# VH-VL binders against Poly(ADP-ribose) glycohydrolase 2 (parg-2), part 22

Target 1, 213 residues: Poly(ADP-ribose) glycohydrolase 2 (parg-2), of Caenorhabditis elegans (q9n5l4r222to434)
Amino acid sequence: ENWKLRETNLLPDVQVFDKMSIEETALCTQIDFANKRLGGGVLKGGAVQEEIRFMMCPEMMVAILLNDVTQDLEAISIVGAYVFSSYTGYSNTLKWAKITPKHSAQNNNSFRDQFGRLQTETVAIDAVRNAGTPLECLLNQLTTEKLTREVRKAAIGFLSAGDGFSKIPVVSGWWGCGAFRGNKPLKFLIQVIACGISDRPLQFCTFGDTELA
Short names: E, the ipSAE of ESMFold2; O, the ipSAE of OpenDDE; V2, 0.75 times the mean of E and O plus 0.25 times the DockQ between their complexes.

## First folded at step 10 (VH-VL; framework fv_flanvotumab)

Design r02 (from g05 with heavy chain R106Y; at its last look DockQ between E and O 0.71; V2 from the best seeds 0.00; counts 0 for: pae E 8.7 > 2)
Fold by ESMFold2, look of step 10:
Structure r02 (fold): chain C 213 residues (1-213), chain A 123 residues (1-123), chain B 108 residues (1-108)
Amino acid sequence: as target 1 above (213 residues)
Amino acid sequence: QVQLVQSGSELKKPGASVKISCKASGYTFSSYAMNWVRQAPGQGLESMGWINTNTGNPTYAQGFTGRFVFSMDTSVSTAYLQISSLKAEDTAIYYCARHLDYYDSYGWPFDYWGQGTLVTVSS
Amino acid sequence: EIVLTQSPATLSLSPGERATLSCRASQSVDNYLAWYQQKPGQAPRLLIYDASNRATGIPARFSGSGSGTDFTLTISSLEPEDFAVYYCQQYSDWPLYTFGQGTKLEIK
């Protein structure tokens, strides 16, 4: 598990967005902030990023039935899912909404690959869970063990799923920074490093946290 | 900085009621569910259930759905356990403990506990 | 509901020895398992969460391992303050979480 930085450009192209959701993008690799069990709590009443994504794109729920627990060096790629609904809110405010154009960008028939699939990838990566005060969570995340695991997981997830996805951006955000209590600056830097390793541009959605923007 | 401070020990007769408080400080009260755990003399830990601090909705473990009531007052960041019609078998230490209450369906450990409240029911 | 069975019920050891405590679940709890220490007259204290993560301030001599149904708490070199009762807890079966019956670690 000794992966090393390869001879590549270690400074990837990074764009930061403060008012865009990952789900509003197309022709990209969208990062699902996943549980190690794909779909998380979508079948149990969960209502955060992964669960919302799977409820909007029910074709992705088939992957739940076909996949087991994701290991530290694994990521799950789902290509070509359609969006059938929109939403408002998040977590305890989440509500179904009639589909809108902003949430259906990936349904554009113009972006189909040679197999007829919509050319949008969703890549599920899980984060380390942290407990305690904010300082305690940060100190845990800075251990060599945890830092190495997080960088490797992100790098594996950001690697291209195929020729049709080479050179297109990875669209991500505060991976593991909600319930799993990841430190936002640290998780951003981990993802920048991972995009450098995978040689892919990063489009980062801050969801209104303008300290980074 | 996180503290859960419980009300003091109680000596009660059978048939009476008791209301135990658990005052939280040093964190956002609504971010953590409040659990109640019973420990009878010389026995292990027994989960009684918890209260959702955003909605006030309680969840009771099997065997605790009758005489046991969880409540809260968010204005003072305090959770309450009320036990009515006290019986001798209710003699125990009652702990409050928090767990992260996020709508992701995953459970979290109890990272902070109150000091415990001894309730003694004696004729 | 999920039953956690701890073994041994009592473990008698001397300071400096290695302690190994076991917790077995009646069905898989994945890695959603915690270990707590309780000294007489005190509230339980979180030691290990998610099977193997030490809580903040817990000495490195405490380690946890396992997944699924079989879990182990190891104390590599016992200190006098480590003689206490240890409980495992599962939090896989939301919304109700259960404890094992405890293992008493006592001085020989």
Scores: ipSAE 0.012, ipTM 0.576, lowest interface PAE 8.7, mean pLDDT 77
Fold by OpenDDE, look of step 10:
Structure r02 (fold): chain C 213 residues (1-213), chain A 123 residues (1-123), chain B 108 residues (1-108)
Amino acid sequence: as target 1 above (213 residues)
Amino acid sequence: QVQLVQSGSELKKPGASVKISCKASGYTFSSYAMNWVRQAPGQGLESMGWINTNTGNPTYAQGFTGRFVFSMDTSVSTAYLQISSLKAEDTAIYYCARHLDYYDSYGWPFDYWGQGTLVTVSS
Amino acid sequence: EIVLTQSPATLSLSPGERATLSCRASQSVDNYLAWYQQKPGQAPRLLIYDASNRATGIPARFSGSGSGTDFTLTISSLEPEDFAVYYCQQYSDWPLYTFGQGTKLEIK
């Protein structure tokens, strides 16, 4: 209930990017569309957002060993993971490639903090899983319980940053809108609200989906 | 609306083969894996396995390898179960049921079921 | 293989009473557990998924709880149409799915 006590910026700075991916940003908080089990299917051949992020930065897999099932009021923060590779495609079209400038930017040594960590944070937040038809899934998401859960989850994730990450952008996208069948407009709004709560700018990656235009 | 419609009841002799169909409608066929569940008379539900509707790759549960073959035809949004060398113990109701299959991510509940197909094996 | 054990095997109650069904897993399945209802001559119907989420169209009198190895399906006040067989299912061990042996809820 603590998130309700925070002053909310009703109109956070929101930028929408059609061609930028979350993982090509630096000096920011990148959102991992996580499963309750951190890393998702990274060890089972999974090849979507979370798995790709972890495979790009295999050091992140250490976090899998340190975390159990994520609770509703929990988010996981991983700071300073090094990027070792790039990729093309997605899911069944995924191919790994030599690291490119767009991904290596966050490896810049000039971005290291006082602790020697790259100042790129990955925050893992798991979404509600929905089952049924698209309409059934939407109706499930619109319940007070589910809305509260998702807003709180996002807010916790976006507030998890240390002093060094306060006021810097949150870079996110269609959180829980793939396998978990979340509603894209609703998830966008939820994250805008969460950025208002956390008083952080939102950089939203649509990855070619221009429905927000 | 989502529907899974299975083929009709079958009466077969031991040693024969049967092929059951499950036609899906009301949703994107390739976004959901199709499961097969067996229920012998008066018994519980047994998961037989499932087929990936994108790749056609079948996964068989223990005890359902060899004589059981999952297949599908995406052009008609239909999944098939073939049982060869039928035995009396194969007498059961067979259900198809879908679960979300988003790039082989995780397990999901079976949210929609076919009406079931009774297969009776008798000499 | 994760084995699910349901109890009791048979539960005899009257309309209006509270029903409590148990499902125990041989090892942790987190919250990846579903409950199904099967009426005579019908296909199973999904009631609860992810341990506590009610499927669409399922009456509020149905609720699921639990995590790890111990799960409960509760029907707060039985209706005549609730008398059926109930199965639990785990999908934590994906791609392997397993069902419990079922609990028959019959009218007293």
Scores: ipSAE 0.426, ipTM 0.800, lowest interface PAE 1.8, mean pLDDT 92
ESMFold2 (binder alone), look of step 10: mean pLDDT 90; pTM 0.927

Design r03 (from g05 with light chain N31D N53D; at its last look DockQ between E and O 0.44; V2 from the best seeds 0.00; counts 0 for: pae E 14.7 > 2)
Fold by ESMFold2, look of step 10:
Structure r03 (fold): chain C 213 residues (1-213), chain A 123 residues (1-123), chain B 108 residues (1-108)
Amino acid sequence: as target 1 above (213 residues)
Amino acid sequence: QVQLVQSGSELKKPGASVKISCKASGYTFSSYAMNWVRQAPGQGLESMGWINTNTGNPTYAQGFTGRFVFSMDTSVSTAYLQISSLKAEDTAIYYCARHLDYYDSRGWPFDYWGQGTLVTVSS
Amino acid sequence: EIVLTQSPATLSLSPGERATLSCRASQSVDDYLAWYQQKPGQAPRLLIYDASDRATGIPARFSGSGSGTDFTLTISSLEPEDFAVYYCQQYSDWPLYTFGQGTKLEIK
């Protein structure tokens, strides 16, 4: 919306983590690196970040039934989902596991809000797909059109907080940097800008890529 | 550098069987699904189905749920197409082709193709 | 089943001209549409995927556009090596995808 008109003279608070997974956090907004169709391939046997999140928190699958394809100016917020399982592996090595303490942090009852909901939000945002030679891919991402779309999408998602989520950090990572070929430094900076617009701290998970750390 | 190398052309009589190989190199075989595509002489492309290279489970397109069998040997990064009880209408070029990506179960186009194997079925 | 109808069936042009090839889907495939080039005796080559994204190594003269049901492949200035058959493919759904019947681009 009006986010383009805001003054930004201060950088948001940013922390970078090389070993933490987004789903291991609580009291935060966890970013789901979403397909434009919510849940991605979870009903079809997919097993990447979004699908793993939905498998761990089956209550989130209800949102698949209630939502159409996500538009450029839309983000989907799910508050208070309970974690019922853990996992090992990733993608084609993924296996269900009995819930562990590291994956159940958001189930802590002391974190419930005034409505009795667990104070953990999951926000689904989809990224721009990128292609071409390495140079063309990078240059396309730097166009005003793609930069504006990515900043808007992230800012709308990061502005999802209601009462009880003010000042709560956004926990994210390499949004759109896998199959969609997003440039890692650029996507990091886009999210820093979006957190500046939304007045929220950023906690960034690098998953072992510590270039920014 | 990704490469798919198929076995050579086959000349067969009706009723025989053929087994076409597709050897993959330059990538992790189990990370990408393998498709089979048929092209009859002078005709367009027809998807036959695919094999899940991490489980070995095949999926067949409608019309290919009988005489056509997909298999693999992960120890040599090779996919196979076997056609039994060959008929004259099985005369075609058969391609193996790799999905662009596997990790997002959404559909993907085919970024690498084998060179094709011509199977000719004639008396 | 999603049917892809390509037009024209044959397009006769000279090198240097602009080529425009059409592919229409019988129902929406969103942007899950690819274009392939096939020369005689060769396997198809992926040109464009997700409607508008060029595959690795594809020259900039190839571009794709469209979404939903109506898609276009454009070659801005034809080179001699561009005369071939072009196929569109939809991959909007598991389990299997379909190809259009092809457009032959030939020298006038």
Scores: ipSAE 0.000, ipTM 0.464, lowest interface PAE 14.7, mean pLDDT 75
Fold by OpenDDE, look of step 10:
Structure r03 (fold): chain C 213 residues (1-213), chain A 123 residues (1-123), chain B 108 residues (1-108)
Amino acid sequence: as target 1 above (213 residues)
Amino acid sequence: QVQLVQSGSELKKPGASVKISCKASGYTFSSYAMNWVRQAPGQGLESMGWINTNTGNPTYAQGFTGRFVFSMDTSVSTAYLQISSLKAEDTAIYYCARHLDYYDSRGWPFDYWGQGTLVTVSS
Amino acid sequence: EIVLTQSPATLSLSPGERATLSCRASQSVDDYLAWYQQKPGQAPRLLIYDASDRATGIPARFSGSGSGTDFTLTISSLEPEDFAVYYCQQYSDWPLYTFGQGTKLEIK
């Protein structure tokens, strides 16, 4: 309940990007749309946002060994993972490619902090999974319990940054809106609220879905 | 609304083949995997496996390899179960049931079911 | 293979009573457990998923609890239409799915 005690910026700085992907950013907090088990299906042929992110930066897989099932009040922060490859497509169309400049920007040695870590953070937050029709899923998400859970989860994730990441943008997108069937407008609003709570700018990647642009 | 409609009851002799259909409507067919579940008379539910509706790749549970074939036709949003060399013990109700997208490589509950197809194998 | 064992095999109760059904897994399935209801002559219906989440349209009298290996389906006050067979299912061992053997809830 501690998040309710924080001062909230009712209107955080929000920027919406149509063509930018989360994983092509640097010097920021990238949000991993995570499973409760960190890494999801990365070792079982998974090919969505989390798996792609982990396969781009295989060092992140070490975190899988250090974490069990993520609890509702937990988020996982991974700092300084090196990018080794790029990709095209998504899900069943996923293909791996030689690393491109848009992804290698994160690997810039000038971005290393006093500890020698690349100053790019990946924060893993797991979403509520929904079942049924879009309307049924929406109704489930609008319950006090589920809504509170998701707002709190996002807030915890966005607050997890150390001093070095204060006021640095959070880069996110359609969290839990794929297989988990989350409602896009609702998930956007939840993350805006979370950025208000954490007093951080939001860079929101729509990946071609311009309904909120 | 989401519906899974299966083909009608079948009466077959031992050694024959049967092909059951499951037509999906009310949702994007390729966004959900299709599962098959067997229920012998007076018995419980048995998972037979499922088919990837994007790739057509089947996954068979233990005990359901060889004579059982999953297939699908995306053009008509239909999944099929074929059983060859039918035996008396194949007498059962067969259900199709969907589960959500599997590209995050975790399991999902079966949220919608077909009405079931009775297959009776008798000499 | 993860084996699910349900208990009791048969539960005889009267309308208005509280029903408690158990499902035990041979190994941890976290919260990747669902409950289904099957009435005579009908297909199974999803009641609970992820151990404790009610499927849409399911009455509040149905609740699920548990994690790891021990799970419970509770019906707070039985209605006449609740007398059926109940199955638990695990989907932790994806791509393998397994069901419990079922509990028959019959009217006393």
Scores: ipSAE 0.035, ipTM 0.693, lowest interface PAE 2.8, mean pLDDT 91
ESMFold2 (binder alone), look of step 10: mean pLDDT 91; pTM 0.938

Design r04 (from g05 with heavy chain S31D Y103W; at its last look DockQ between E and O 0.79; V2 from the best seeds 0.00; counts 0 for: pae E 10.2 > 2)
Fold by OpenDDE, look of step 10:
Structure r04 (fold): chain C 213 residues (1-213), chain A 123 residues (1-123), chain B 108 residues (1-108)
Amino acid sequence: as target 1 above (213 residues)
Amino acid sequence: QVQLVQSGSELKKPGASVKISCKASGYTFSDYAMNWVRQAPGQGLESMGWINTNTGNPTYAQGFTGRFVFSMDTSVSTAYLQISSLKAEDTAIYYCARHLDYWDSRGWPFDYWGQGTLVTVSS
Amino acid sequence: EIVLTQSPATLSLSPGERATLSCRASQSVDNYLAWYQQKPGQAPRLLIYDASNRATGIPARFSGSGSGTDFTLTISSLEPEDFAVYYCQQYSDWPLYTFGQGTKLEIK
């Protein structure tokens, strides 16, 4: 419950981007919309945000070997993964491509820290899975228990930043709003609250769905 | 509202074939795979397998290969189960049930079920 | 194939009592376990998914717990309408789904 003891910035700096993707950013904390088991279906043909991120940076798969099931109060931080490829499409339209400047910017050697790591952090936070109709899913998300869980999860993830990351932006988007059927407006608000708690600016990627932000 | 409506009860003789339908409504048909579950009289639930509603690709559980065929018609949001060469032991209630079929390659619970179709095989 | 074993086979209780149903997996299924209720003459109904998440519309007296291989469905105070057969299901071994053999909850 330590997160409740923190001074909260009720109005964190929030920027909304309709065309930028999370994985094209550098010198920031990129949020991985994770499964409880890190990497999700990356080894079984999965093709959504987490799987794509891991396949772009295969070094991240080492983290799968080092982590078991993520607990409700846990987040996983991966720093310095190198990008090896780009992609087009998403899900059933996913195709891999040669790396482009769009994604290779974070591979810049000038961004390496004193330890030789690229100063791009990926933070994996797993969302609650919802089942049922859209309304049923929303009602499930609006319970005190689920709201608390999601706010805590996001806050822990956003607070996990080490030296050099504490004041840099969090880059996120529709966390848990795909397969997990999360409510987009609610998940946006939860992450704004989490940025207020962590005192970090939020760069929010809507992927063309800006009206919901 | 989500509904899965199955075809009516069937009475067949051994060696005959039966085709059961499951019509889906109230949701995007292709977002959910359709499962078939068998329940013999007084017995438990048996997963028979499921069909991918995007590709039409069926997955059959052990013991349900050969005489059992899953199919679908996306134009009418309907899944079908065909059983050929019917045997007395095929007498059961057959259920269709949906599970979310997303690209994370994970399993999901069966959140909505059809009302079931009784198939009776008797000489 | 992951085998689910439910216990007891039959549970006889009275309204108002606490019911505890068990489901054991032959190997870890993480939290990818669901509970279903089936009343006579009806289709199964989803009660709990992902081991502990109550489906929408399910009364608070129903709760699920456990992870890995051992799972429990608890009904804190039985209502007359709760007497039915309960099945557990794993969906960890996707694309293979398996059910437990069921527990019959009957009126004492």
Scores: ipSAE 0.334, ipTM 0.780, lowest interface PAE 2.0, mean pLDDT 92
Fold by ESMFold2, look of step 10:
Structure r04 (fold): chain C 213 residues (1-213), chain A 123 residues (1-123), chain B 108 residues (1-108)
Amino acid sequence: as target 1 above (213 residues)
Amino acid sequence: QVQLVQSGSELKKPGASVKISCKASGYTFSDYAMNWVRQAPGQGLESMGWINTNTGNPTYAQGFTGRFVFSMDTSVSTAYLQISSLKAEDTAIYYCARHLDYWDSRGWPFDYWGQGTLVTVSS
Amino acid sequence: EIVLTQSPATLSLSPGERATLSCRASQSVDNYLAWYQQKPGQAPRLLIYDASNRATGIPARFSGSGSGTDFTLTISSLEPEDFAVYYCQQYSDWPLYTFGQGTKLEIK
């Protein structure tokens, strides 16, 4: 279906965090920086944000079996996954670790909804892949076509919150800014706009990049 | 400015060896795998395989697992294709081309290509 | 190995006409399909990636469509500089990425 803008007179509440990882949060909607195929390379040895989350929460692997490739106007919500492990490192340095309190906070039984699910939501949204030089990538992202697609994808993901997640913060970060080569200031602004459309507060994790903070 | 500059054309006799270079500039060499593509005279494009520039591990397409060796020197951001025991059928233009070395299960398109190196094998 | 079959082998058209080039895969490649243009004496140039995404600097008259096994490159109104050989390429099947045999777009 075609996406349409809602009218809004309200800018979203935005908080920026330098040292927090998205997967360390509880009672929020965590944004999974997804591949078009849910789980990314987790079954084939991938080890960046999405793959780490799926390794920590193996129940999310079931979603891989149930889902086809996401379309531009689709997002996937996973509610209630249990965290079984922690990690050290990232990408080619990734190693399993015993679960830590900062990750196990999501498993608190007092956060269960009316269907007995843990109140932990992960929303998977994929970004546009960009090829070329840094300038070519930026110019591609600024086209009306690509900008509109990114705003719509984020807004759909933020609106797809599960039961009991309305109005809780969306926790996100540099969506599509790694290997997909998104422009960091632009992707931040896209997510602010999407949070305004969805009437959700934004908690933004910079992972040590303070150019926006 | 991303640029892939290949070594010049080669005229070789059957049984000789050739080593083609592809020098990369304008980007971080280890972020992109280096592909080799063959185009025989009047023919289409044929993927020979690629080298992982982060690990140095080559992957060869079927038919290229004997006389063809991919290598690299990261200190000079250069990939190499060596062909040993040259045969007349090795006469072709050889291209290097890069794709993102993204750690996932899928490939990426080849966004930048070298200018090509003509290798001619004749008596 | 995934085989890509392009059709027609040669397409003869005049400037201003619409060109439609086909690429069919022997098995599904999802949307992991690119199109390249190659002029004589030049390296190929990326036109379209992921089936429908236009590479930077490629004119809007070029568009790609399709998924799975059937893909189309469309040039809505041919310019004189568009007469070249066009190749499709799949990059779905690690570790092998294969090309179609090419379609020559020539002036009639």
Scores: ipSAE 0.005, ipTM 0.543, lowest interface PAE 10.2, mean pLDDT 75
ESMFold2 (binder alone), look of step 10: mean pLDDT 92; pTM 0.944

